VHH binders against Protein DOG1-like 4 (DOGL4). Designs and how they scored, part 30

Target 1, 232 residues: Protein DOG1-like 4 (DOGL4), of Arabidopsis thaliana (Mouse-ear cress) (q84jc2)
Amino acid sequence: MSKMRNLVEEKFLEFYESWVIQLELYLHQLLIAHNNNTMSETELRHLISKLTTHHKAYYTAKWAAIREDVLAFFGSVWLNPLENACSWLTGWKPSMVFRMVDRLRKSRVVLVEAQVKKLEELRVKTKFDEQKIEREMERYQVAMADRKMVELARLGCHVGGESVMVVEAAVRGLSMGLEKMVKAADCVRLKTLKGILDILTPPQCVEFLAAAATFQVQLRRWGNRRHYVTHS

## First folded at step 6 (VHH)

Design t49 (from p9 with A33G; framework vhh_6qgx_2)
Fold by ESMFold2-Fast, scan of step 6:
Structure t49 (fold): chain B 232 residues (1-232), chain A 123 residues (1-123)
Amino acid sequence: as target 1 above (232 residues)
Amino acid sequence: QVQLVESGGGLVQAGGSLRLSCAASGFTFSDYGMAWFRRAPGKEREFVAAIDWSGDSTFYTDSVKGRFTISRDHAKNTVSLQMNSLRPEDTAVYYCAASFPGYTLHSYEYDYWGQGTRVTVSA
C-alpha cells in the first residue's frame, strides 16, 4: 500500500515534529518547576503563559492547514496509529482532560471546595458542547447517505463536464462542513483548557500541564515503540 | 501589520441610535471571535457584546440586551455594533477586540485591540 503525501500533509508534518520537540522542552521545565518549590508565582505564571501560547500556536497552524485541506486531518500522516486511534474529530476529546484534573485530587496540593464546584460546572458544560458537536457529526454522516448524495455518486459514474462540475461542488461543500466542525471542536478544546487554568492556582496549573504533556508525549512514544520495538 | 480600526462614534440624544463599525486587517479575520468593550470616564473596561468566528453565536451584557446587536461581515472583514435606544449611561469609548480562536468575556484574553471610538449620549 502506497500513499502520496500532498503539500499540506508534508508542511504540517514538519511543523508538528518541531512543535512536539518544543512541547518536550516545556514538559522538562514544568517538571523542574513542580519538583523544585523555589520558583516565584510570577515565574510560574510566565511558564504557564509559554504553554498556553504553544498550544494556541498549534491551533493557528492547524486552522491554516485545514483551510487548504481539511481531509489531511482525517488521515493524519504526522500521527502514529495509536495517536490516531485516540483521536476525536482530529484531536483530543475535550472531556478527557478532566481525567488529568482527577490526578490533582490525589496530589500534595489539595483543591479547595470552590475549585471543585467550578471544575464540575466546567465538566458539565464541556460534555454538553461535546455532545452538540457529536450530533452535528452524526447529521453530517447521515447526510452522506441521503438520496441527493446517492444520485450525485451515480452522476459521478458518467463522463461529462457538467457531471465533473456538480461532483466538485458537492466535494467542496463536504470539505467546508468538515472544516466548520473541526473548528468548533478545537474551540471547545481551547475553551476547556483555558477554563481549567483559570480555576487552578499557578502551582496546580503547572502540575496539570505537566500531566497533560506527559500523557501526550508518552502516547506518542508508546505508538512509536510499536513501530520499532515491541515488548509486551 | 495587525490593525482594528473603529468608526461610527459621535454625539447622540438619549433614545437615539448609532452604528459602530470595526475594520480588521493583517490577520485571518474569519478565524477570530470579535467583541466590543467600553470604558466610561474613571471606570475599567466593560464587556458589551461578542460574536464567535462563525457568526452563529452572540453574547451580550445584560444592560444592552434587546438594545444592541452585534454582527460580522466576512467578505468585508468588519464587525458592527448597532446601538438602539441609547441612554446617558452608554456614554463611553468603545473598543473593538479580537481573540483566537473564539471570543471570551475577559478583556485580558484578547489578542488585538482597536484604538477606540467615542460615544456621547446626552440627556
Scores: ipSAE 0.346, ipTM 0.706, lowest interface PAE 3.6, mean pLDDT 85

Design t5 (from p60 with D102F; framework vhh_6qgx_2)
Fold by ESMFold2-Fast, scan of step 6:
Structure t5 (fold): chain B 232 residues (1-232), chain A 123 residues (1-123)
Amino acid sequence: as target 1 above (232 residues)
Amino acid sequence: QVQLVESGGGLVQAGGSLRLSCAASGFTFSDYAMAWFRRAPGKEREFVAAITWSGDSTFYTDSVKGRFTISRDHAKNTVSLQMNSLRPEDTAVYYCAASFPFYLEGSHEYDYWGQGTRVTVSA
């Protein structure tokens, strides 16, 4: 399993670097669309679809990787320390995205009352789903501590290959629990993203996606700008 | 290379039962929500039942609750629909569909579709 875990990290690092480069290219297209206001509704919907597909591709790759090694996503090697510090269950915290939505109230295309109501309903639902996952994670942490102590006691009663197999089985069980929690969190992320895009008009979707992509790209750049001491 | 292949359709008398099966290949089945949709003669495609990627939650349209049961088998890459107490209004072509990572009641955003299996319930 150690060799498979190393391969998972290397493979996902290569995937993620490529994925971020493509995100920056899409961000450029979003900013052009937002600034020029020349694109048709059909062209805007096509651009929004490209971003949605790009995000789905990320989660498809992530779920394949966490099936092999979910722990790689806790303190990820393809993220800088700032990106890792800002993570909530291996990704962005869903409710945070509503801060970007609030910015749309200051845009040229003002949100109508019906949209504001639907966005508030979605915000409440998103926070409820987050709290539910946080409670499940708390329960998991308690169960993990109890199971770890039991397995350590069991290991003390055995010597050799048998004890190694028991410990490996227990660790896999704990990892499967974490995988389920991460997938649940990712579902809340994607439901929140889809919900916002379903409520917004195509120009508002472009503005929102541009804000989200800008924040993601800038967070990475801020973290990468951290000064390190190097010795010759 | 992605395939969803339905089976188990046929002709049945009102009050009878049928079990539909959908065999999935060419994609990571365990990551997808699976759903059954149906299209009755002269009607649009409608949602029938769905099961989450984990199998922990199931969802049904009101007209089939208590009569139909959706289930999945990750080892066999199959999703099944057990249909009990069938009614003439259940007559339709039934379609298996896959969506990453959650189910939708609207059909337009599903990633993969089967070709359908016909169910005819005679009065």
Scores: ipSAE 0.564, ipTM 0.822, lowest interface PAE 2.0, mean pLDDT 86

Design t55 (from p9 with D56E; framework vhh_6qgx_2)
Fold by ESMFold2-Fast, scan of step 6:
Structure t55 (fold): chain B 232 residues (1-232), chain A 123 residues (1-123)
Amino acid sequence: as target 1 above (232 residues)
Amino acid sequence: QVQLVESGGGLVQAGGSLRLSCAASGFTFSDYAMAWFRRAPGKEREFVAAIDWSGESTFYTDSVKGRFTISRDHAKNTVSLQMNSLRPEDTAVYYCAASFPGYTLHSYEYDYWGQGTRVTVSA
C-alpha cells in the first residue's frame, strides 16, 4: 500500500540516518582505540559490545519494518544507488567480511594458527549458509513463473471483488516468502559477524570493526558523490 | 517491559512426562530464537534445547535428544518443551530464554530470561 509504504519508508529513513551518524561516532572511537593502543582489554570489550548492540538495533528496526513492507528493502530509498548495487538480499553479503579478515591476517595484525583454523571453518559454514539461501531464492523465482502465478497475474487485470481478494492473498503470500528469506539472510549476517568477533582478540576485533565501519561509511560517501565512481 | 513466564513444572515419577510452557510478552516474539536452560542444585545453567525464529530448526543437548521436543506457537507467543521418559537427573529449575536473532549455547548471550519453573523427578 502506497500510504503504508510511504510511512514505513519515511520512518526507516529517519531511523537509518540517525543510525549511520551513531556508527560514524563509534568508528571514530574505534580508530582512536586502534591507532593509540591506550585502552585496556576491558575497555576494548565494552567498545566492541557497543558496536554489536548497535548492529542488533539495526536488525531489530529492520525486522519491524519488513513485517509491514519487505519490498521497501529491495531498492531502499535510504540507500544511494551504489549502496543498493552492492546489496545481497537487502544487505551485505556475509562471506564478504572474510575479505576484511584476510586483510587483517596479511597486514599489521598477527593471527595465531588456532584462529586461522576457526576462521576458515566459519568461512566454509558461512558460504554453505549463503548457497542454501541462494537456492531458496532461485526456487522462489522459478515458482513466480509457474502457471498458478501467471494466471493470478492475468486475473489481476480483471477488476472485481472476487478478483481483488484472490490477488491480495497472493501478494501477501509473496511478501511473506520474501520476508522469510530476508530474515534468514540477516541471521547468517549476524551469526557470521558474531562468529568472527568470538574468534578474534579484542584488539583484532577493534581493527576488524573499524575496517568494516570505514568501508560502510566510505561506500555511502562515494555513492553520494557518484562522479568519483568509475564504471568499467 | 519484557516478561517470560514459565509454567508446567511439578513433581513426576521416573519414566513420566511433563510439558513446560513459556509465555512471552513485551517484545516481538516471532523475531527471537527461544531456548530452555536448566540448573540443578549446585550446578551452573546448562543448555537443554532451542528453536529458531521460524520454528523450522531445533537444537538439543545430547542427554535429552529423542526424549525432549521443543516447539513454538507464534499466534500464542509461547514456546513449549515436551519432556518424555524423565529421569531423576533431569531434576532442575528450567528457564526460558530469548536471543536475537539466533540461538546460542552460551547463557550469557541471551537477551531475556524467565524466573524459572521447578521440575522434580522421583526415582
Scores: ipSAE 0.389, ipTM 0.740, lowest interface PAE 3.4, mean pLDDT 85

Design t56 (from p51 with T52D; framework vhh_6qgx_2)
Fold by ESMFold2-Fast, scan of step 6:
Structure t56 (fold): chain B 232 residues (1-232), chain A 124 residues (1-124)
Amino acid sequence: as target 1 above (232 residues)
Amino acid sequence: QVQLVESGGGLVQAGGSLRLSCAASGFTFSDYAMAWFRRAPGKEREFVAAIDWSGDSTFYTDSVKGRFTISRDHAKNTVSLQMNSLRPEDTAVYYCAATLPYGSYTDESDYDYWGQGTRVTVSA
């Protein structure tokens, strides 16, 4: 089954492909920096800033797109099926990045006790914020199936007059509700990313960002090779 | 063109009040967190207050908690800072800033857009 792409999907597909290509270029720079112990703090901070700006550009484009069509982000055409299967509310699950942070505990530059404590506090807060959003989504799904919405769906079977206007208003309300929840989830993602970067030293930030970018790039490659979907 | 235009600064006696306003244009205001930073004579710029994109969460530096209130008006694309019980140490140029919701809102380097500033002088 093929789904016809709407204009928002086509434009974001083009944006995302370019964004991923640039991410791979930044990943190359991160890996060089990680293996080079002689790079200055200023040079490392500049590279971290490039990655931060790149991720912020993604959310700028995403929020513009969801304003036009939030549903495009539920089962995105610019993501392969494996990438879509790993999505939580249209993106990565915030608490999952702490698995990448856990790898830093065995790195050449070990985390000090103060950093471990702050990361654990951030992890707990992130999971709490995720649970709040999950409860909001559950309430949204329950409200979608309530008696009032079922009646509106019945009215929507009759084209014309007040029934069309009432259904259009309801659909607009549903889309606005989803947009608000997606933005709330993205806020948790951005706060989690920034929180981790604020706790880590510049070399540890480079290692973390390299691990995250490597995972995103490899997940896309695995999913694009359909035979790996069974084994991944 | 992106613009943040501050207004409401001036001279006030200690214990007095001022209301600062910032008018935003050229970007989607409702997607951005808004903040106020200040720079006192001979000092670096410091965080004062922030309000998230939804208006539901506000953040303040300890020295202004209970005295300053940040608010936003999505219909008018404005963010405001109500400053009560002003102290001589509040004397500074106040800057309006905007960022996508990235982090705690207290880091100056996270902000994408900045206003030119409005001067607040509190006399002893």
Scores: ipSAE 0.392, ipTM 0.720, lowest interface PAE 3.1, mean pLDDT 86

Design t58 (from p51 with L100F; framework vhh_6qgx_2)
Fold by ESMFold2-Fast, scan of step 6:
Structure t58 (fold): chain B 232 residues (1-232), chain A 124 residues (1-124)
Amino acid sequence: as target 1 above (232 residues)
Amino acid sequence: QVQLVESGGGLVQAGGSLRLSCAASGFTFSDYAMAWFRRAPGKEREFVAAITWSGDSTFYTDSVKGRFTISRDHAKNTVSLQMNSLRPEDTAVYYCAATFPYGSYTDESDYDYWGQGTRVTVSA
């Protein structure tokens, strides 16, 4: 179990570092596209597709990793403390991306009434889905105080092979519950992202994705600088 | 390596039933949403039914609601479509498809993997 935890964390750290480097390269392409009004709709759709594929690759890798060790994603070693502080159920809070959308209302790219209405409908749906997951997490946390869990904690105080096996089985069960909740939260993230991209025009999608990637990259840089200052 | 293999198609009389099955291999089945699409002769492919990765939610096109039931079996890596009260309009090649849970399940462009299809013919 400890060996598998170390391997999962090391492999995902290596994956995430590479994934972020590629995100920065896509961000450069998004900024070029945003500043170049001569790019065709087909070219913009190709770039948007690359970002969509990149995000899908992240969740594919994440779900493989949480299947082995979901607890690695609660306080991730590949994220700095600032990134971890901003996390909601192991990732970005879905409703947060509507703040990036709000930037489009003050930019050169104006949203039409039909888009505003659809975005508001999506925002309401996203908040509802978030609250549903938060209630599930609360129920999960309350279940930690259940009679069975209290009994298992008591058994854990008596060092012995049988007690160790029972505790390990219980921890495995808890991990499976967390895995399902993390996957549910990731589904809300992906539905929210796709929903926004489906409502926006290709130039608006480029601006939105550029804003989101910029925030993610800058948050990482801010947190890395603060960590360096405290340890140097 | 990734493969979706459909079975269970055939010829059936109006009002009859068929059960389609799709066997998945080469990917982590339990992480993917599964769907059935169909294409009638001379027409575009259309959405029929979808089931989420967990199996907790199902989606159907209006014309099949109450008649078709989608289900999945994680132990066997299969998704099934039980088709009841079949109509001549249901005649089509039925395709099994898989997508990582990215948004809406009704858009064929969201699907990552596709089977080769199985033919369903409903006679009047």
Scores: ipSAE 0.430, ipTM 0.746, lowest interface PAE 2.9, mean pLDDT 86

Design t59 (from t57 with Y102F; framework vhh_6qgx_2)
Fold by ESMFold2-Fast, scan of step 6:
Structure t59 (fold): chain B 232 residues (1-232), chain A 124 residues (1-124)
Amino acid sequence: as target 1 above (232 residues)
Amino acid sequence: QVQLVESGGGLVQAGGSLRLSCAASGFTFSDYAMAWFRRAPGKEREFVAAIDWSGDSTFYTDSVKGRFTISRDHAKNTVSLQMNSLRPEDTAVYYCAATFPFGSYTDESDYDYWGQGTRVTVSA
C-alpha cells in the first residue's frame, strides 16, 4: 500500500524546508553571539526575539495545516525517519528540553540558586501537563475501540446514503479530536520554551537556544546521511 | 486584513456593570489566545484578563478577579469581558489583543494584534 502525498503535505514540506534553512541561519547568529561578548543586552534580546518569532511562525503554519489534515503530522513526509522516530505527539517532547538546561549547570554558564529552583518548578509543571495529554490520548484510543465505533466501522462495509453520512461524521469527529490533542501538546511546548527563556539571562538564553537549534539541525543531518552508506 | 474592533464602552456609576465585546477578523480566531488590556489616564497599558485558544483556561489580574469574566464565542469570532462591581479605578481605555499561544499571556509584548480601544469611565 503506497502513501500518496496530498496538497497539504506538499505545501508544508515546502514551508518546512525553508523554515529549517532560516533556523540554520539563526543558529549561526546564536553561535557568533555566544562566542562574542561585545553584543549588548538589547542586541541579545533582539536575537532571542527573532528565534521565538521563528518558532511561533512554525506553530502558526502547523495549526493551519492540521486544520486541513492532522494525519499529515503523524509520520510526516517532510521529516526523515530518524526525526519521526524521535517525535512525541507530532513534535519534540517538552520535558526533553530540560536535558539541555541541565547541561548549562555543568558548562561555563553558572545558574544561581533562584534560577535552579524556578527551572525545577517549571520541569514539574511541564511533566504534569505531558501526563495529562498522554491520558487524553489513551482515552482517545480506548474510545476508538468502544461499541459505537465498532458498529460504525461495520456500517462502513454497507454503502447507503444514511450509513455513509454517519460514518463520515464519525471520521470527521476522530480528526477533530486528534487536532485538539496536537494543539494542546504544542501549547505545552510553547509554554515550556517561554518559561525557560523568562528564567534565563540573555546570554544563557542564547546558549540554550544555540544548543536546541544545534540538536535539531544535527538530528536532521544524521537522519539524512542514511542515504550515504559508510563503513567504520 | 487583521482587525480587532471593540465595543460596549461608556459611562457607568460605581457598582454598575458593562459588557465589552471584541470582533475579530482576518486571522484564524480559534488558534489565538485573546486578552483585554487597559490604559488609565497618565499610565501605561496593563493586563486585565486573557482566555486561551480553546476557551478552557482564563487568566485575570488580581484587582479584577471575581468581578470580571472573560469569554469567547468561536462561531461569532468574538471575545467578551463582563465587568461587574465597577470601581473608579477601573476607568481606562480597554484594548482587545490577540496572540498565538506563547507563555503566560500577561506580557503585552507577547501580543501580535491590537484593537484601537474602547473607553470606560466609572463615576464615583
Scores: ipSAE 0.419, ipTM 0.717, lowest interface PAE 2.7, mean pLDDT 86

Design t6 (from t1 with D102W; framework vhh_6qgx_2)
Fold by ESMFold2-Fast, scan of step 6:
Structure t6 (fold): chain B 232 residues (1-232), chain A 123 residues (1-123)
Amino acid sequence: as target 1 above (232 residues)
Amino acid sequence: QVQLVESGGGLVQAGGSLRLSCAASGFTFSDYAMAWFRRAPGKEREFVAAIDWSGDSTFYTDSVKGRFTISRDHAKNTVSLQMNSLRPEDTAVYYCAASFPWYLEGSHEYDYWGQGTRVTVSA
C-alpha cells in the first residue's frame, strides 16, 4: 500500500540520520588513531570491528526496508540530490572504492608487493561482478516491456477506472526483480569491502576507512548546502 | 526461536559420500549467507563452504573444492552439503552457520549456529 511506502521512507530516514551521526563519531576516532599513531594493534582491530559492525547494521536495516519497498531506495528521500547523483544501484559503486585505496600509495603507510598484487586481483574481480550486474539490469529493463508486463497493463484498462489491485500486482513483480538486483549489488560491495580489509594491515585499514568515511560525510555536507559558497 | 538443525552425519569409508542437511527457522532465511564449518578432533573450527543469500555464489576451502557441493532451497529453508570422495582428513563435527549478509571465513563473525553433526571417515 501507498501508506506502507511513506512509513518505510519515514522509518529509514530516521534510522539513516542516526546512522550517519554515529559514522561521524567513528570517523573522529579513526582520524585520531591515524594522526597520533598511539594505538596498539588490538585497539586498532577493535576500532575496525566497530566500523565493520556499523556497516553491517546499515545493510541489515536496508534489506529489511527493501523487502517492504525497494523503490524507496531509487531516489531516496534520506539522501540529498548530490548523494543520489553519485549512487550506483542504490549505493556506492564498488570499483570506485579502489580510488581511496590508491591514496594509501601516497601515504606514510606503504603497501608491500604481495598486497598490491592481491588488491589488483580484487579490483579485476570487482569490475567483472559490476559488469555482470549491469548486464542483468539491462535485461531487467528490456523485460519490463515483455509479454507478461504488457498483458498485465492491458488488464488494467478493462476496469472502470484503473484498478489499484492490478497496479499493485505489477509493482510487486517489478519490486521483486529490483530487490534481487539491489541485494546482488550489495553483496559485491560487501565482498569488495571485506576483501580490502583482509588484505590491509590494521593501520592501513584505519587509513582506508577514514578516507571512505570522510568522503561520505563531506559529500553529504556539501550537498546539504545547495547554496554553497566556498572560500577554500 | 532461531534454530539451525543439522542432519546426515555418520560413519563412512574413505572414497564414500554423505549429504548433510541444515533446516533453518526463526529468521528471514533468504537474507542470510549460509555456511558449513567443521571442527576436527584436537583442532580449531574451520571454514568448509558457503553459499550467498541468492544461491548464485558458492565458496569453498581449497581442500574440498571439486569434492563438496553446497546448495540451498529457499522454499524449504534448507542448506545442503554434498560430500563426495571423502578422506580420513574430513573427519570432524560439521556445523551449519548463518551470517547477514556477509560471507565470512572467520567463525566468530556468524550470527547463528547449529549444534553440529558428526562425520567419521575410516581409512
Scores: ipSAE 0.324, ipTM 0.648, lowest interface PAE 2.8, mean pLDDT 84

Design t60 (from t56 with Y102W; framework vhh_6qgx_2)
Fold by ESMFold2-Fast, scan of step 6:
Structure t60 (fold): chain B 232 residues (1-232), chain A 124 residues (1-124)
Amino acid sequence: as target 1 above (232 residues)
Amino acid sequence: QVQLVESGGGLVQAGGSLRLSCAASGFTFSDYAMAWFRRAPGKEREFVAAIDWSGDSTFYTDSVKGRFTISRDHAKNTVSLQMNSLRPEDTAVYYCAATLPWGSYTDESDYDYWGQGTRVTVSA
């Protein structure tokens, strides 16, 4: 692409590449644990904790990056076009993760009725929180259109130094609004992930995390097979 | 590197007020949810109040709703707990804690960083 990568994009690309490599290593451990009936509950909890820490590290790095350049996360250079096409507000759509939970119903470890009830309650709450953010996005898009229309009209008529300051203020406002919205979406993602892990037993958590990581890794590989990447 | 330092504790009469403060350093304060937990003598830690990263959402345990107010100041990297209508049952060591927005904020095991605590004594 002709677009120059800025420093924020370069730093996060380096972070993300190493983060994905570590995710693949954890996925290997999850798959071994999933097929191993001899692992203790303590060992499984330790592995789940590693994945939890790994996901938290991603959001720590992401939030530092979006503070500097939130637009880098809309059409990210560290993601292939397929990964970007599957994104909802710069990441996975919270309610969609329950499809991976539904897969657990076919596992050898059956979910008890109490777990099914709690998962459905969590699904409903997650969908509600998701829809609240979608309403905020709609309001943001309407406000963005109003601002841009006004500024375009004004810039078409005036070429003074004041026009530069007005454009800069508008861009700052747009970025701040997007940052807040992305963080709100990430909060729903983190709460949804934690909620699922709290409801599931350690063996079920391993199955869920393995399914999620497998999908993420495979989606990346599918997209890379059809599109070139800047790294190996 | 990471530090949470509580202040504002002390002795107060029942019905009185105290304002606790927690100064955060060594991490990006604006990315973290902040909470107050307390531990009474001979008891386990319990959740008191939390405020999300944005400051838009606050959470309280039922026994303090309407009496305590949590707030944050991003410019000063500080979270505060305004405690009004204090009761002898509020006597405890109060701890400041920080976490990424993970879970319901009421589970102490979810918190990544903790302060050393500040003592609050409410006399009858």
Scores: ipSAE 0.460, ipTM 0.747, lowest interface PAE 2.5, mean pLDDT 86

Design t61 (from t56 with L100I; framework vhh_6qgx_2)
Fold by ESMFold2-Fast, scan of step 6:
Structure t61 (fold): chain B 232 residues (1-232), chain A 124 residues (1-124)
Amino acid sequence: as target 1 above (232 residues)
Amino acid sequence: QVQLVESGGGLVQAGGSLRLSCAASGFTFSDYAMAWFRRAPGKEREFVAAIDWSGDSTFYTDSVKGRFTISRDHAKNTVSLQMNSLRPEDTAVYYCAATIPYGSYTDESDYDYWGQGTRVTVSA
């Protein structure tokens, strides 16, 4: 129902705005930890854990929302046009995060050879997982135009109880297919994030998470600034 | 309230079989990866098996591959562990755990929710 779609969008907008505010607070803590270098390993691990929990909370809320209305995420009202333009299957592109990892090679905190090797292996695997998801999305888009879907669309133009039931079942099936693909993409995102954090030391994790959060926050500010000056 | 309730533990002879079940409530089961961990007497908790949110991917520790099978039933909100060809070294308290899919599934620190455990004793 269209009523369900509007409620999902409104609810997730409220969630997302609060989630971003909390991310900015965590970014402030990450930058203090990075610049002062006075925190113990235990304190750094605790901060990293807070960021991990925060990202997991995002996916918990997202998956609840896409179960109600996955299409809300293919034109998100809580994202500005720049954020939407930079989205890959409703979120960040996993392999892109390795551009932030490349900055660690120029950091004062030196990566050892074993870490560089593991990060490159993870980059290759992440790219492979992305390409697999992209092929599934392409297959989904092609399937939308197959004979069965064309026939169901034709029946949708016919006024009648039986036609309405058959079309509604098909539309539910399409939404479930999109939900599965979005969840698969989110799993690649989470695996990539965890993989990087498992390879890096706590100080390097803080630097990486600060870089990622900075990019996310700045992308939102860049898009909001553009939108502000172009308001009709 | 989130709950994971294990059942099916007990005493069994070496070479026997047991089926553990975990009933999940208070969260959306189909969004979560489910796992079994165990803690043997005097040892640390270790990974046994995991199944992803879709049920398409399963993961096992080497010592149980080919003997244990993890499965899930979305209609009943349950995850099960079929344990065949049990060995005395399988004696442990078995814990059900749930997380949104994050990482390799083998790290206990990644799991958000835990059951209280069910005891499995395998006699020689």
Scores: ipSAE 0.480, ipTM 0.772, lowest interface PAE 2.7, mean pLDDT 85

Design t62 (from t56 with S104D; framework vhh_6qgx_2)
Fold by ESMFold2-Fast, scan of step 6:
Structure t62 (fold): chain B 232 residues (1-232), chain A 124 residues (1-124)
Amino acid sequence: as target 1 above (232 residues)
Amino acid sequence: QVQLVESGGGLVQAGGSLRLSCAASGFTFSDYAMAWFRRAPGKEREFVAAIDWSGDSTFYTDSVKGRFTISRDHAKNTVSLQMNSLRPEDTAVYYCAATLPYGDYTDESDYDYWGQGTRVTVSA
């Protein structure tokens, strides 16, 4: 299904562009809330909920797309080269968000000792889960050189229609393995995001989400710039 | 349109068994974690059991461990709760809920979709 692959890329490109535009609108609301200390806790929780729903919508769309063509996410046409270079298993590296959280320690809304302890515990757990997935990725790469895969590759080069069916079954298995791995990575991302938001107060959540959205939007803008060479 | 429809509730004597079922439509069932929550008369809603998107991991509140079993059928888009050794304190309205994998599954505020509930009454 080359036809399905092209359609998946086209549909997700359209989705992602709309999703980023809405993220920029939410970022504007987060920055207003952060700079204006007059918002109630209820109003802040409502804004945080909108961002949570928005991020969950991304993973809903992504998982639908990877079910059809997971390989589209390893060379994403909707991401610029800089965004792709910064990707870890088709998305942000979970441990990176703790660098954004570290900035909260220097903010006007200071983290208390109990929060610092819980964030450190979450960081350790997140790094453990991240390393587990990295070991699975390594195992997946080693499995490409497995005896059966090497045998199937040889058969695919030298024999007719029956070998084609066997090779296609193997490739399908490889895609299913990648899909499971990407979903596992996304689960770590979602649990890490939820964990941080559960530890932080509503004003701190707004600051964290603003920092994360700012980074995402700016990385896209930086990567969309082309350097120009002027020859004399 | 998203819909979760519970069935299987009813009246049962203490020590008996019931099987609750929840039929899901309008979303990609296999991407969602599914859970059962309950609300007893005069009490707040509490977590009962959850099963992750893959069906590989299950989670239970301590009071039902060993008595209740959650399972899912991806072909039928259903989640089931097999309730054995029922006690009068299990009397409640049982709700089916769905969430993308977000958190530890025990917080009802994380759930995106909810059923109408099915009533379970356990007589002494």
Scores: ipSAE 0.457, ipTM 0.760, lowest interface PAE 2.5, mean pLDDT 86

